# VHH binders against Protein FAM237B (FAM237B), part 13

Target 1, 88 residues: Protein FAM237B (FAM237B), of Homo sapiens (Human) (a0a1b0gvd1)
Amino acid sequence: DFEFQKGVLASISPGITKDIDLQCWKACSLTLIDLKELKIEHNVDAFWNFMLFLQKSQRPGHYNVFLNIAQDFWDMYVDCLLSRSHGM
Below, E stands for the ipSAE of ESMFold2; O stands for the ipSAE of OpenDDE; V2 stands for 0.75 times the mean of E and O plus 0.25 times the DockQ between their complexes.

## First folded at step 12 (VHH; framework vhh_7yz9_2)

Design r3 (from q3 with T58I; at its last look DockQ between E and O 0.57; V2 from the best seeds 0.00; counts 0 for: pae E 4.3 > 2)
Fold by ESMFold2, look of step 12:
Formats: sequence, structure tokens, C-alpha cells
Structure r3 (fold): chain B 88 residues (1-88), chain A 121 residues (1-121)
Amino acid sequence: as target 1 above (88 residues)
Amino acid sequence: QWQLVESGGGLVQAGGSLRLSCTASGFTFSSYRMGWYRQTAGNEREWVAFIYSGGSTIYADSVKGRFTISRDNAKNTVYLQMNSLKPEDTAVYYCTAKTYTLGSVTSYDYWGQGTPVTVSS
């Protein structure tokens, strides 16, 4: 559910969402599961469900974790677009 | 103006350690992906490690478990701690920073001058 996934991040980078590269999007999502050692299923939908959970959580600190992961995601995604690679 | 200056390179015996530093000036360091590349004789530059603005790190397979990248945003400095060094790690190491404009994909890469590392058998 790509539209759901784009919605989660819209408030962070609203201007870039028009022409999302799905290949880069998937690769960066899966890579962050590994890099952050998230205890979730290793798939793209699981990653974005977790991101939404953090974004909507009322617990202190969860929103800060959401922002850090989102910032990493955008940096990695932009790198992917410019290189047109998945980080091989 | 923007400048990246590497330091900490030199000669070391196999199995030894070195810590490379890269200090940035002329920009706000905390919003940028920082990283290291290296270049061996007769080859193109290869990536070694990156640290993203949110703190995530990635490593080339050849250095995983031996090298650690970190950043100190207060000192505008990125570090590469290199342990268990091997002769194949001999290279010139380059610091890099990437910037981009939010709302677009326009970016600019900045490179240091390089710091040579020699690992002797």
C-alpha cells in the first residue's frame, strides 16, 4: 500500500512525493529494518506500519525516533535516486 | 567557504588500529550524510562507510566488524575507527559530505584532499 506509505512521510518532505521511485523506496525501507535492528517482519508494509505507529504514538520519545528514522530514510532515498542504485 | 580536512593517516603494522578524522568548516554539519571512500593504486574510489543525518551507519562488506564510523556534530567532525587493519586496507582515504535541497533532488558532493594509510605486512 504505497499511498499509505507516502502519507506517513508527507509532513516531513511534502515537495518530493510526486514522482517516487518505487525501487529506491522499497530498498531503503528494507535496509532501515536491518540498520535500526527493528523487531518487525522484514517487509516494506511492516516498516511503514511501524513508522505510523511511532508517528501517532502519544508516548514520549516515539516521535523523536520516528523523525530520526524518517531523516535517515530521506537521505538514503535521495542517494538512491542520484545513483540510480539500491546500495548493492 | 566549505572545506573538509582529513587527518590521522599514516603507517601501521597489520593487526593495528588507526582513527581517521574529518573536520568540516563553512556549513551546518548535522544535516548532512558524511562518509569515507578509499582509493587503491590502479582502481577507482570505493565507498567504505556512510553515516546519515539521522545517525544510521552502513559499511562495505570488506570492513564490517573492523571499522566504525561516528560523528560529533558539536565538533563538526566525522571519525573512522579502523581496527584489525590488513595490508588490503592500504589506500588514500577521502572524506565526503552530501547536501541536498529539501523538496528537490538537487545535491552537491564535497570531498577532502585525502589522507594516505599504509598497512605493512
Scores: ipSAE 0.163, ipTM 0.525, lowest interface PAE 4.3, mean pLDDT 80
Fold by OpenDDE, look of step 12:
Structure r3 (fold): chain B 88 residues (1-88), chain A 121 residues (1-121)
Amino acid sequence: as target 1 above (88 residues)
Amino acid sequence: QWQLVESGGGLVQAGGSLRLSCTASGFTFSSYRMGWYRQTAGNEREWVAFIYSGGSTIYADSVKGRFTISRDNAKNTVYLQMNSLKPEDTAVYYCTAKTYTLGSVTSYDYWGQGTPVTVSS
């Protein structure tokens, strides 16, 4: 559910409604599961379900974790786009 | 005015170690992706390692397991620990800082002057 995933990030980044490179999107989602050592299933849906959980959580600190991961995701995603545009 | 100042380069034997440092000034260090590129004469610049503002790190395949990137936001400094160095690691290493606009593909880059690393056989 790609539209769902975009919706999660759109809460902090309205520009995400633009066309998305699915390969970079998926790759960065999976990479962050490993880099952040998230204890979830290793798939894109699980990552964004987890992001939604953090975003909506009432527990102190969860929203900050959400923002941190979301920022890294976007930055990595942009880097992926730019690297591909250079033929890498 | 912004500035990136690299240090730590030099001559080292194969199998040896070096630690590069890059100190930033003139911008909000903690909000930037910091990283390193390297370039040899006559070749294109290649990325080596990045550390994002949230702390995530990534490495080029050629340096995975040997290099470690880290940052100290209090000191506005990013480090590259280079272990098990090889002759093919010989290059000028450039520090870079990059900031992104959330929801946009726009970004802004700063670059250091470069520090040379020579690994002898």
Scores: ipSAE 0.651, ipTM 0.842, lowest interface PAE 0.7, mean pLDDT 92
ESMFold2 (binder alone), look of step 12: mean pLDDT 80; pTM 0.797

Design r4 (from q3 with S31R; at its last look DockQ between E and O 0.51; V2 from the best seeds 0.00; counts 0 for: pae E 2.01 > 2, unsure alone 63.5 < 65)
Fold by ESMFold2, look of step 12:
Structure r4 (fold): chain B 88 residues (1-88), chain A 121 residues (1-121)
Amino acid sequence: as target 1 above (88 residues)
Amino acid sequence: QWQLVESGGGLVQAGGSLRLSCTASGFTFSRYRMGWYRQTAGNEREWVAFIYSGGSTTYADSVKGRFTISRDNAKNTVYLQMNSLKPEDTAVYYCTAKTYTLGSVTSYDYWGQGTPVTVSS
């Protein structure tokens, strides 16, 4: 669910509100599966389960990968909000 | 104290190629989305391309298939390879480093001074 997805970012993104644009959220989540060539099911829940796994992992480097993907996601998401497209 | 320094601009005939470079200092280059914008006289800056921290790239429709953005994190440098240049590509090209604070629309925008590119018939 969407509350779960927001919860994954809660530790590093204080102040996320309920008025997130779901269209941009979904589009950017799916786009990152493709751009990062992630080996997961192609859906939004799968992406955020993968992000939670990275965030909670004790393996070295997984948290850094989580932060990198989270920042790329947020950059794409805000661009989507401002332009209603992924690339502008 | 941050710096973005562009180079590689100049005069080239239509159909030709140029490679722009932008070298960064004073911030953690590997964590920033890097990009290029361009501006013609009397117009607002137009987005050209971004390369994300992990190497994923996006392009404006007008340059897809002709321009390639890349980065070398060891050299703190982003490149724009511009092939099949057209007179319409004539502009001042600006290097940028852009990010948003997670969970916010607060942005951090660093800009170079620009490098002029002229494409003549």
Scores: ipSAE 0.333, ipTM 0.695, lowest interface PAE 2.0, mean pLDDT 85
Fold by OpenDDE, look of step 12:
Structure r4 (fold): chain B 88 residues (1-88), chain A 121 residues (1-121)
Amino acid sequence: as target 1 above (88 residues)
Amino acid sequence: QWQLVESGGGLVQAGGSLRLSCTASGFTFSRYRMGWYRQTAGNEREWVAFIYSGGSTTYADSVKGRFTISRDNAKNTVYLQMNSLKPEDTAVYYCTAKTYTLGSVTSYDYWGQGTPVTVSS
């Protein structure tokens, strides 16, 4: 559910309510599973469920992990958008 | 004023190693994606490696397994460890910073002066 995924990031970035490029969104989600070596299923839903889990976790350090992944996600997502705008 | 200062370039034999450094000043280093590009005379600048603000890294296919990008936020420095260098790695290497705002697509690019790397056969 894409609206669910937007909701997860919306808690730290209200600007996420804007229109999203689904191709970049999905690609970056999957890429981060590999880059961060996340022990989850390799699909977009699993990634965002994991993000939600970290965000709501009461365990020390989980929220910081959430923030780091979220920040990388946005950086990668913006890079993807910019590259696409240049025909790449 | 924003500034990126590169160092570590030089002449090295094929198979050798170099470590480039780029020190940033005038801005909040930890908030930026840092990276390296390289350029040869008469050719377009090509990306080499990025390290995002959260620490994830990505590499051009031509350097995967040989180059490693890292950052030290406390020192405002990004590094490029270059191993198993090849003559085709010869270029001027440029440090770059790109700022991202979470929730916004606004970004700005900043560049260093470049450091030359020459790999001899």
Scores: ipSAE 0.547, ipTM 0.796, lowest interface PAE 0.8, mean pLDDT 90
ESMFold2 (binder alone), look of step 12: mean pLDDT 78; pTM 0.787

Design r5 (from q3 with T106P; at its last look DockQ between E and O 0.82; V2 from the best seeds 0.00; counts 0 for: pae E 3.3 > 2)
Fold by OpenDDE, look of step 12:
Structure r5 (fold): chain B 88 residues (1-88), chain A 121 residues (1-121)
Amino acid sequence: as target 1 above (88 residues)
Amino acid sequence: QWQLVESGGGLVQAGGSLRLSCTASGFTFSSYRMGWYRQTAGNEREWVAFIYSGGSTTYADSVKGRFTISRDNAKNTVYLQMNSLKPEDTAVYYCTAKTYTLGSVPSYDYWGQGTPVTVSS
């Protein structure tokens, strides 16, 4: 559910509702599972379910982890977009 | 005013190691993706490694397993540990800083003057 995934990030960045490059979106989601060593299934849905879990968690530190991963995701996603724009 | 100052470049034999440093001033270092590019005369600049503001790292395939990027936000410094250097790693290495507003397009992109790295056979 791509709309669900957008919704998770849109809570902190309303601009994400614009058109999304699905290839970059999926690639960055999967890459972050590995880079952050997340103990989840290696698929895009699992990543964003985990992100939602962190975002809504009442446990101390979880929201900060959410923000940290979200920032890395966006940075990577934009880098992916820009690289694709000039044929890389 | 903002500034990126690279250091650590020089001449090294193949198989050797170098550690590049880049110290930033004039902006909020912790909010920036830091990274390294390299360029040889007559060729296009190519990316080498990035470390994002959240700490994730990524590397060009040509340097994976040999180079390590890290950052020290308290010192406003990003590092590139280069091991098992090869002659093809010879280039001018440029430090870069880029910040993205979450959900928006890039806002700032800074570059250093570059530090030369020469790897002899």
Scores: ipSAE 0.630, ipTM 0.832, lowest interface PAE 0.7, mean pLDDT 91
Fold by ESMFold2, look of step 12:
Structure r5 (fold): chain B 88 residues (1-88), chain A 121 residues (1-121)
Amino acid sequence: as target 1 above (88 residues)
Amino acid sequence: QWQLVESGGGLVQAGGSLRLSCTASGFTFSSYRMGWYRQTAGNEREWVAFIYSGGSTTYADSVKGRFTISRDNAKNTVYLQMNSLKPEDTAVYYCTAKTYTLGSVPSYDYWGQGTPVTVSS
């Protein structure tokens, strides 16, 4: 659910959901499962459920892990957008 | 003022190794993703590798398994370990830094001046 996925990031950056590119969003979500070697199912919903889990976790450090992954996702996502717009 | 200074380039025989370094100053290094591009004469710069602020790494297909990017935030330094070098890896290697504010417009991309690498047969 894309609306759920946007909601996870909106809690830390309310303007994040404008002009979303679904191809880049899905590709970056799946790629991060592989790059971070997450032990979850290889699909977009699983990635964002894991992100929500980290965000809501009471364990020390989980929120920092959430923020680090969210920042990496955003950087990769914007690179994807720019490469599609600028032919990079 | 900001600065990116590459070092570690040189001449090496095919099959050899080099480690490139890039030291940053004038910005908050730990919040930037760092990376490497390379360029041969008359061609566009080719992406090599990035290491993101959260530790994720990405590589061009042509270097996967041979090159490793790493960072030391305490030293404001990013490294490119280049193993099993081939003549086709000959290029000027450029260090880059960039970040995007989460959910907002991109910030500046920074570039170094380059360090030449030559791989002889």
Scores: ipSAE 0.236, ipTM 0.589, lowest interface PAE 3.3, mean pLDDT 83
ESMFold2 (binder alone), look of step 12: mean pLDDT 79; pTM 0.785

## First folded at step 13 (VHH; framework vhh_7yz9_2)

Design t1 (from f3 with S53T T101V; at its last look DockQ between E and O 0.67; V2 from the best seeds 0.59)
Fold by ESMFold2, look of step 13:
Structure t1 (fold): chain B 88 residues (1-88), chain A 121 residues (1-121)
Amino acid sequence: as target 1 above (88 residues)
Amino acid sequence: QWQLVESGGGLVQAGGSLRLSCTASGFTFSSYRMGWYRQTAGNEREWVAFIYTGGSTTYADSVKGRFTISRDNAKNTVYLQMNSLKPEDTAVYYCAAKTYVLGSVTSYDYWGQGTPVTVSS
């Protein structure tokens, strides 16, 4: 669910959890499944389960992949927020 | 001191192709999402394309299928390959490097000086 999803990023940025735009959050999660061609179910919970897997993986390189996807997600998410308020 | 230097702009016939380049210095290029914007006189800058740090790309609907953004982190360079150009693509094209602090709307933004592109009918 959404609380789990926020928890994945909150572990590396504890301030993230308060004023999340659910529409932008969901849209960006689904978009990254497509852009990264992830082999997972096309839903938001599946995306964040995959992110948690990468974050907790013991294999070298998986944490760096997690961080790269998290940064891409965040950049995309903030663009979504700003476009809804300013038109960008 | 950071710098974004753009090149490759010019005059081209409708239906033609042009490749823009933007070379970065003074910041960690591989840590930034890179993008291209364009602007015509009297209008706001219009987003064209982004390429993210992980290599994923996004495009404005007006250029999808015609333009391709790519990056070469070894050369600190981002490219915009522009195919099937139309007179409506005439604009000043700007390179940008943008990232947000994770968990924040605080940003680091760098902009190039712009390179003009004119597409003749």
Scores: ipSAE 0.386, ipTM 0.713, lowest interface PAE 1.6, mean pLDDT 86
Fold by OpenDDE, look of step 13:
Order: sequence, then structure tokens, then C-alpha cells
Structure t1 (fold): chain B 88 residues (1-88), chain A 121 residues (1-121)
Amino acid sequence: as target 1 above (88 residues)
Amino acid sequence: QWQLVESGGGLVQAGGSLRLSCTASGFTFSSYRMGWYRQTAGNEREWVAFIYTGGSTTYADSVKGRFTISRDNAKNTVYLQMNSLKPEDTAVYYCAAKTYVLGSVTSYDYWGQGTPVTVSS
């Protein structure tokens, strides 16, 4: 559910309502599972379910983890878009 | 006015180590992806390592397992620990800062003046 995934990130990035590049979106989601060594299934749905879990959690520190991952995701996603636009 | 100042470059023997530093001023350091590039004469500048605003790191294949990038936001400094150096690592190393606007596909870059690294065989 792509609309669900956009909704999770929309809380910190309102501009996400624009059309999403699915290739970059999926690639960055999977890359972050590895880089952050997340103990989840290696698929896009699992990543965003985990992000939602962190976002809604009342446990101290979880929201900060959510923000850090979200920041990295956006940085990587924009890098991916810029690279593709340059033919790289 | 923004500024990036690299330090730590020099001459080192193959197998040796160097630690580069880059200190930033004039912008909100914590809001920028920091990274290192390198360039040799007559060649294009190539990326070496990035550390994103959330702390994730990524490396070029040629330096994986040997180089480590880190940042200290309190000191506005990004580091590149270079171990097991090879002659092919010889280059001018440049510090770069890139900021991303949340919700917008926009970015701009700042660059340092570079610090030379020479690895002798």
C-alpha cells in the first residue's frame, strides 16, 4: 500500500504528496533495512510497518529513531532522484 | 559565510593510516549530509563516503572495509579514518556538504578546498 507508506512519512515531509518514483522509493527502503541493521523482513512493506510502529510508539527513544531513519530515507531518496535525472 | 576546512592529509606508506577532518562553519551542520570525495589530476572527482543527516553511512566499493566516515555535530566536524592505505588512494580529498529540503527535491552543495593524500609504495 503505497498511500499508506506516504502517509507515514507525510508527518515530517508534507511535500510527499507529489508523484513518487517507485524505483527509488523501494531501493531506499530496502537499503536502509541493511544500513540500519533492522531486525525485520527484507521487504518494503516490513520497513514501513516498522516505521509506523516507531512513529506511534510511546517508548522513549523510538520517535528519535523514527526521525533519524526518516531523515536518511529522504536524503537517499532525493539523491536517487537527482542521480536518475542526470543519467547516472 | 559558509566554510569547509579540511585537514589531516599528508604522505604515508602503503598499509598505513590517516585521519582526515573537515570543520564546517556558517551553516546548520546537523542538517547536512556530509561526505568525502577524491580527485586525481586529469580525472573526474569520485565520491568516497557519505554520512547522512540521520547517521547512516555509505562507501564506495573501493574503500569499503578500510575507510570509516563519522561526524560530531557538536564540533561541526566530519572525519574520514583511512586504514590499509594503497597507492591508488593517492588523491586530493575534498569535504562536501549537501542539504535536502524536506518535501522538495532540492539540494545545494558546499565544498572545501581539499587536502592532499599521498600513499607511497
Scores: ipSAE 0.744, ipTM 0.876, lowest interface PAE 0.6, mean pLDDT 92
ESMFold2 (binder alone), look of step 13: mean pLDDT 80; pTM 0.797

Design t2 (from t1 with S31R; at its last look DockQ between E and O 0.42; V2 from the best seeds 0.60)
Fold by ESMFold2, look of step 13:
Structure t2 (fold): chain B 88 residues (1-88), chain A 121 residues (1-121)
Amino acid sequence: as target 1 above (88 residues)
Amino acid sequence: QWQLVESGGGLVQAGGSLRLSCTASGFTFSRYRMGWYRQTAGNEREWVAFIYTGGSTTYADSVKGRFTISRDNAKNTVYLQMNSLKPEDTAVYYCAAKTYVLGSVTSYDYWGQGTPVTVSS
């Protein structure tokens, strides 16, 4: 459905959904830079530029790495969302 | 039908070590974030560690530096190496496969039946 399509963040552009919790989005992006020891600048834009690079890369296996990181990001993001809104 | 089976729990002296294992079947193990939780009587389950599909790991502050989570996708198994154990680590330890549908808050949560760990002084 439409939520599922938006949630399959194929390009993961900054404007894909209007209901994004920006605080969780930013925190999880930065956390993954640290956890995966990515060799990029430590900021949200750098993380998503790296993700776009993997998504658009023609090297075999880069898209699978993109999908793995995207799933890890989403798991962290939803945990963040639920911890912030659970009691409301 | 899916299963998660924990093993490796037992009685150990403070300062000792244990290695927990959790073997999965009935679902695609490599697609799931795997984790360990623990629970004492009368309390809510407490998150201990996750290992993500891409191999990244996260730990609760109370176990950071002492516990190590790892996975072997070929054996459908996740491990928890527990070192420098304290009496406060006494609990039933549960393995979990816990992931969200990408782009949704819908979750798939599979739980084991638990393996007891007792740390005596």
Scores: ipSAE 0.572, ipTM 0.780, lowest interface PAE 0.8, mean pLDDT 83
Fold by OpenDDE, look of step 13:
Structure t2 (fold): chain B 88 residues (1-88), chain A 121 residues (1-121)
Amino acid sequence: as target 1 above (88 residues)
Amino acid sequence: QWQLVESGGGLVQAGGSLRLSCTASGFTFSRYRMGWYRQTAGNEREWVAFIYTGGSTTYADSVKGRFTISRDNAKNTVYLQMNSLKPEDTAVYYCAAKTYVLGSVTSYDYWGQGTPVTVSS
C-alpha cells in the first residue's frame, strides 16, 4: 500500500524511493484532497489511486493536473519534514 | 544573482484594499514556493500566505477570507491581494521564495527587502 503510493510519485521524484515519514505523507495526502477539492473519498488510498488515475489517463490535461498535485505534495511534504525537524 | 522586489505597499484606510506584487529574478521561479510574511517593529516575522509550485495556497488564520495569494510564472511574479484591511494588518510585508532539493531534506530561502503597509483606522 505505502510502497504503491511511493511508486506513483517515484516517476517524477526519484528521491521519494528513500525512506519517508509516514505521518507527513499521510497528512499531506489528506490536506491536498481538501485544498484541491478533489471529489474522492477522504483517505490516503483514495488520493493516491486518484493520482495514479491521472498519471495513466490519456485524457488531455490530466497529466498536467497530476503534475500540479504532485508538485504541491512534494513541497508540502518537505515542509512537513523541515518543520518537524526544526520543531516548528 | 537572485532578487525579489516587492511593490504595492502604502497607506490605506481600514476596510480598504491593496495588492502587493513581488517580482523575482535570478532563479527558476516556477520551482519555488512563493509566500508573503509580515513583521512589525519588535515582533517576529510571521507568515501570511504561501502558494506552492503546483498552485495550492495556504493562509494564516488571521488573513483567511481576506487575502488571496496568486502567482504568474510567466511574469515571475507573486501577488497578495489584501481586502478588508484592518489596522492590525499594518506591517512590513516581505516576499519569500523557497525551493526544495529533491532527495534531501534541504531548502533554500530568498527574501525581498519588504514593502510597508499601513492601515489607518
Scores: ipSAE 0.745, ipTM 0.878, lowest interface PAE 0.6, mean pLDDT 92
ESMFold2 (binder alone), look of step 13: mean pLDDT 80; pTM 0.806

Design t3 (from t1 with S56T; at its last fold request DockQ between E and O 0.55; V2 from the best seeds 0.68)
Fold by OpenDDE, fold request of step 19:
Structure t3 (fold): chain B 88 residues (1-88), chain A 121 residues (1-121)
Amino acid sequence: as target 1 above (88 residues)
Amino acid sequence: QWQLVESGGGLVQAGGSLRLSCTASGFTFSSYRMGWYRQTAGNEREWVAFIYTGGTTTYADSVKGRFTISRDNAKNTVYLQMNSLKPEDTAVYYCAAKTYVLGSVTSYDYWGQGTPVTVSS
């Protein structure tokens, strides 16, 4: 559910309300699973379920982890968009 | 105004180690993706390592497992620990800062002056 995924990031990025590039969105989600060695299933839904879990967790530190991953996702997503626009 | 100043470059033998530092001033360091690039004469600048704003790191395949990027936001400094150096790592290494505008596909890049690294065989 793409709208669900956007909803998870809506709190940190107002730009997420706009149409997004699905290819970059998927690629960045999977890349973060690898780079951070997340112990989850290697698919986009699993990544965003994990993000939701962190966002709503009452365990100390989980929200900060959520914020950091969310920020990195946005950085990578913008990089992806820019690279595509430049033909890279 | 903003400034990035690299240090730590020099001459080292193959298999040796160096630690590069880049200190930033004039901008909110913690809000930037920091990274290292390298360039040899006559060639294009190539990316080496990034540490994103939230702390995730990524590396070019050529340096993965040998180089480590890290940051100290309290010191406005990003580091590149280079181990198991090879002659092909010889280059001028540049520090770069990149920030993103939320809600927009916009970024800003800043560069240091570079620090030379020479790895002898």
Scores: ipSAE 0.831, ipTM 0.917, lowest interface PAE 0.5, mean pLDDT 93
Fold by ESMFold2, fold request of step 19:
Structure t3 (fold): chain B 88 residues (1-88), chain A 121 residues (1-121)
Amino acid sequence: as target 1 above (88 residues)
Amino acid sequence: QWQLVESGGGLVQAGGSLRLSCTASGFTFSSYRMGWYRQTAGNEREWVAFIYTGGTTTYADSVKGRFTISRDNAKNTVYLQMNSLKPEDTAVYYCAAKTYVLGSVTSYDYWGQGTPVTVSS
């Protein structure tokens, strides 16, 4: 459910384009589950449900964790995007 | 003005170890993904490792298990511990701060001037 997933990020970056690379999106989502050792199912929807939970949580600190993971995801995603178009 | 200053390079025997340091100033260090790249004469710079703001680390396949990147936000410093060094690790090592604006491909890229590492047998 890519529209749901994109919607989670759109709340903090409304200008996100329609030109999202789905392959990089999926790969980076799964990679972050592994690298951050998240205690969730190893699938893309689980990652973005977890992100939505953090974003909507009223517990102190959860929103900052959401922002940190979102930044890490975006950095990884853009590197993936650029690598597929050109470069190493 | 921003600055990244690398140190800790030098000559080392194959199988040996070195620790590189990179100290940052002039930008909010804790908000940036930090990384190391390396370059040999006549070649493009090669990505080596990143450490993300939350502590997540990633490595090039050629250095996995041998190199460890770490950061100390209180000291505005990123480190590269290089173990089991091989002659092919010989390069000038560059510290970098690289991040993208959320939702954009616009990037913030800061580079150090490099520290040379030579691995001999």
Scores: ipSAE 0.630, ipTM 0.824, lowest interface PAE 0.8, mean pLDDT 88
ESMFold2, look of step 13: ipSAE 0.555; ipTM 0.776
ESMFold2 (binder alone), look of step 13: mean pLDDT 80; pTM 0.800
OpenDDE, look of step 13: ipSAE 0.763; ipTM 0.882
ESMFold2, look of step 14: ipSAE 0.550; ipTM 0.801
ESMFold2 (binder alone), look of step 14: mean pLDDT 80; pTM 0.803
OpenDDE, look of step 14: ipSAE 0.701; ipTM 0.863
ESMFold2, fold request of step 19: ipSAE 0.609, 0.590; ipTM 0.814, 0.800
ESMFold2 (binder alone), fold request of step 19: mean pLDDT 80, 80, 80; pTM 0.802, 0.800, 0.804
OpenDDE, fold request of step 19: ipSAE 0.802, 0.806; ipTM 0.901, 0.905

Design t4 (from t1 with G55D; at its last look DockQ between E and O 0.76; V2 from the best seeds 0.00; counts 0 for: unsure alone 64.1 < 65)
Fold by OpenDDE, look of step 13:
Structure t4 (fold): chain B 88 residues (1-88), chain A 121 residues (1-121)
Amino acid sequence: as target 1 above (88 residues)
Amino acid sequence: QWQLVESGGGLVQAGGSLRLSCTASGFTFSSYRMGWYRQTAGNEREWVAFIYTGDSTTYADSVKGRFTISRDNAKNTVYLQMNSLKPEDTAVYYCAAKTYVLGSVTSYDYWGQGTPVTVSS
């Protein structure tokens, strides 16, 4: 559910609910699973379920991890978007 | 007040190694993706490696397996370990800080003055 996925980040940045590039979104989600060596299923839904888990977790440090991954995701996503736009 | 200061450049023989450092000041280092670019005279600046705020890394194809980017947030420093250097790696290497505002394509970009790397045959 793409709308669910956007909703995860919408709480910290409402602008994310706008139209986005689905291909870059999916690709970056999957890439981060590998880069962060997340012990989750290798699919987009699993990534964002994990992100939601971190976001809602009451454990110290989890929210910071969420924010770090969120920023990494967004940086990567925008890079992907821009690279596609420029034909790179 | 923003400052990125590169160091570690110099002359090295092909096959050799160098370690570049970039120390940041004047901003919250840990909040920025850090990266290295390189540029030769007459050419556009090209990205070499990035390390994101969560320590995820990415590399240009030309340096994969040879270069390693890392960061020490406590020291406000990003590093570029360059192994197996080739003459084609000769360039001025620039440190950069970049971050996108969440939900936006707006970015904040900061550059160092560069450090020259020369790889001789």
Scores: ipSAE 0.397, ipTM 0.739, lowest interface PAE 0.8, mean pLDDT 91
Fold by ESMFold2, look of step 13:
Structure t4 (fold): chain B 88 residues (1-88), chain A 121 residues (1-121)
Amino acid sequence: as target 1 above (88 residues)
Amino acid sequence: QWQLVESGGGLVQAGGSLRLSCTASGFTFSSYRMGWYRQTAGNEREWVAFIYTGDSTTYADSVKGRFTISRDNAKNTVYLQMNSLKPEDTAVYYCAAKTYVLGSVTSYDYWGQGTPVTVSS
């Protein structure tokens, strides 16, 4: 569910819920599973469930990992978004 | 306040190797994506490689398998190991800290001065 996925990031950036490019969102989510070698199912919902787990975890350091992955995701997503807008 | 200083460029024969270094100051280095770009005269800067948090890396197709980006967070330094160099790799190489504000397309960019690399036949 994309509303759930957007909600995970909206808690730290409330403006994020606007005008999502679904292709870039999906591609970047899946790419990060590979780049970070996450031991989760290779699908978008699995990635965002993992992100929510990190965000809500009480274990030391998990929130910092969440923030780092969120920033990496956003950097990658915006690169994707801008590259597609030039190739309309 | 923020500073990126490149070194390691020079003249090298085709097939040779060079290692570029970039030392950063004035920011929390380990929390940001770092990258290398290059520029030839009369052209726009082109992306070469990124290194993300946790040391994940991505590369432009033209350098994949020949170049390796790495970082040492204790030294605030990012490296580009360039092997099997070709004359087409001749350019000024720039270190960059390039990030977007989360939730926005607004970017914050820091660039080094550039280090020239010349690969001769």
Scores: ipSAE 0.564, ipTM 0.784, lowest interface PAE 1.0, mean pLDDT 86
ESMFold2 (binder alone), look of step 13: mean pLDDT 79; pTM 0.785

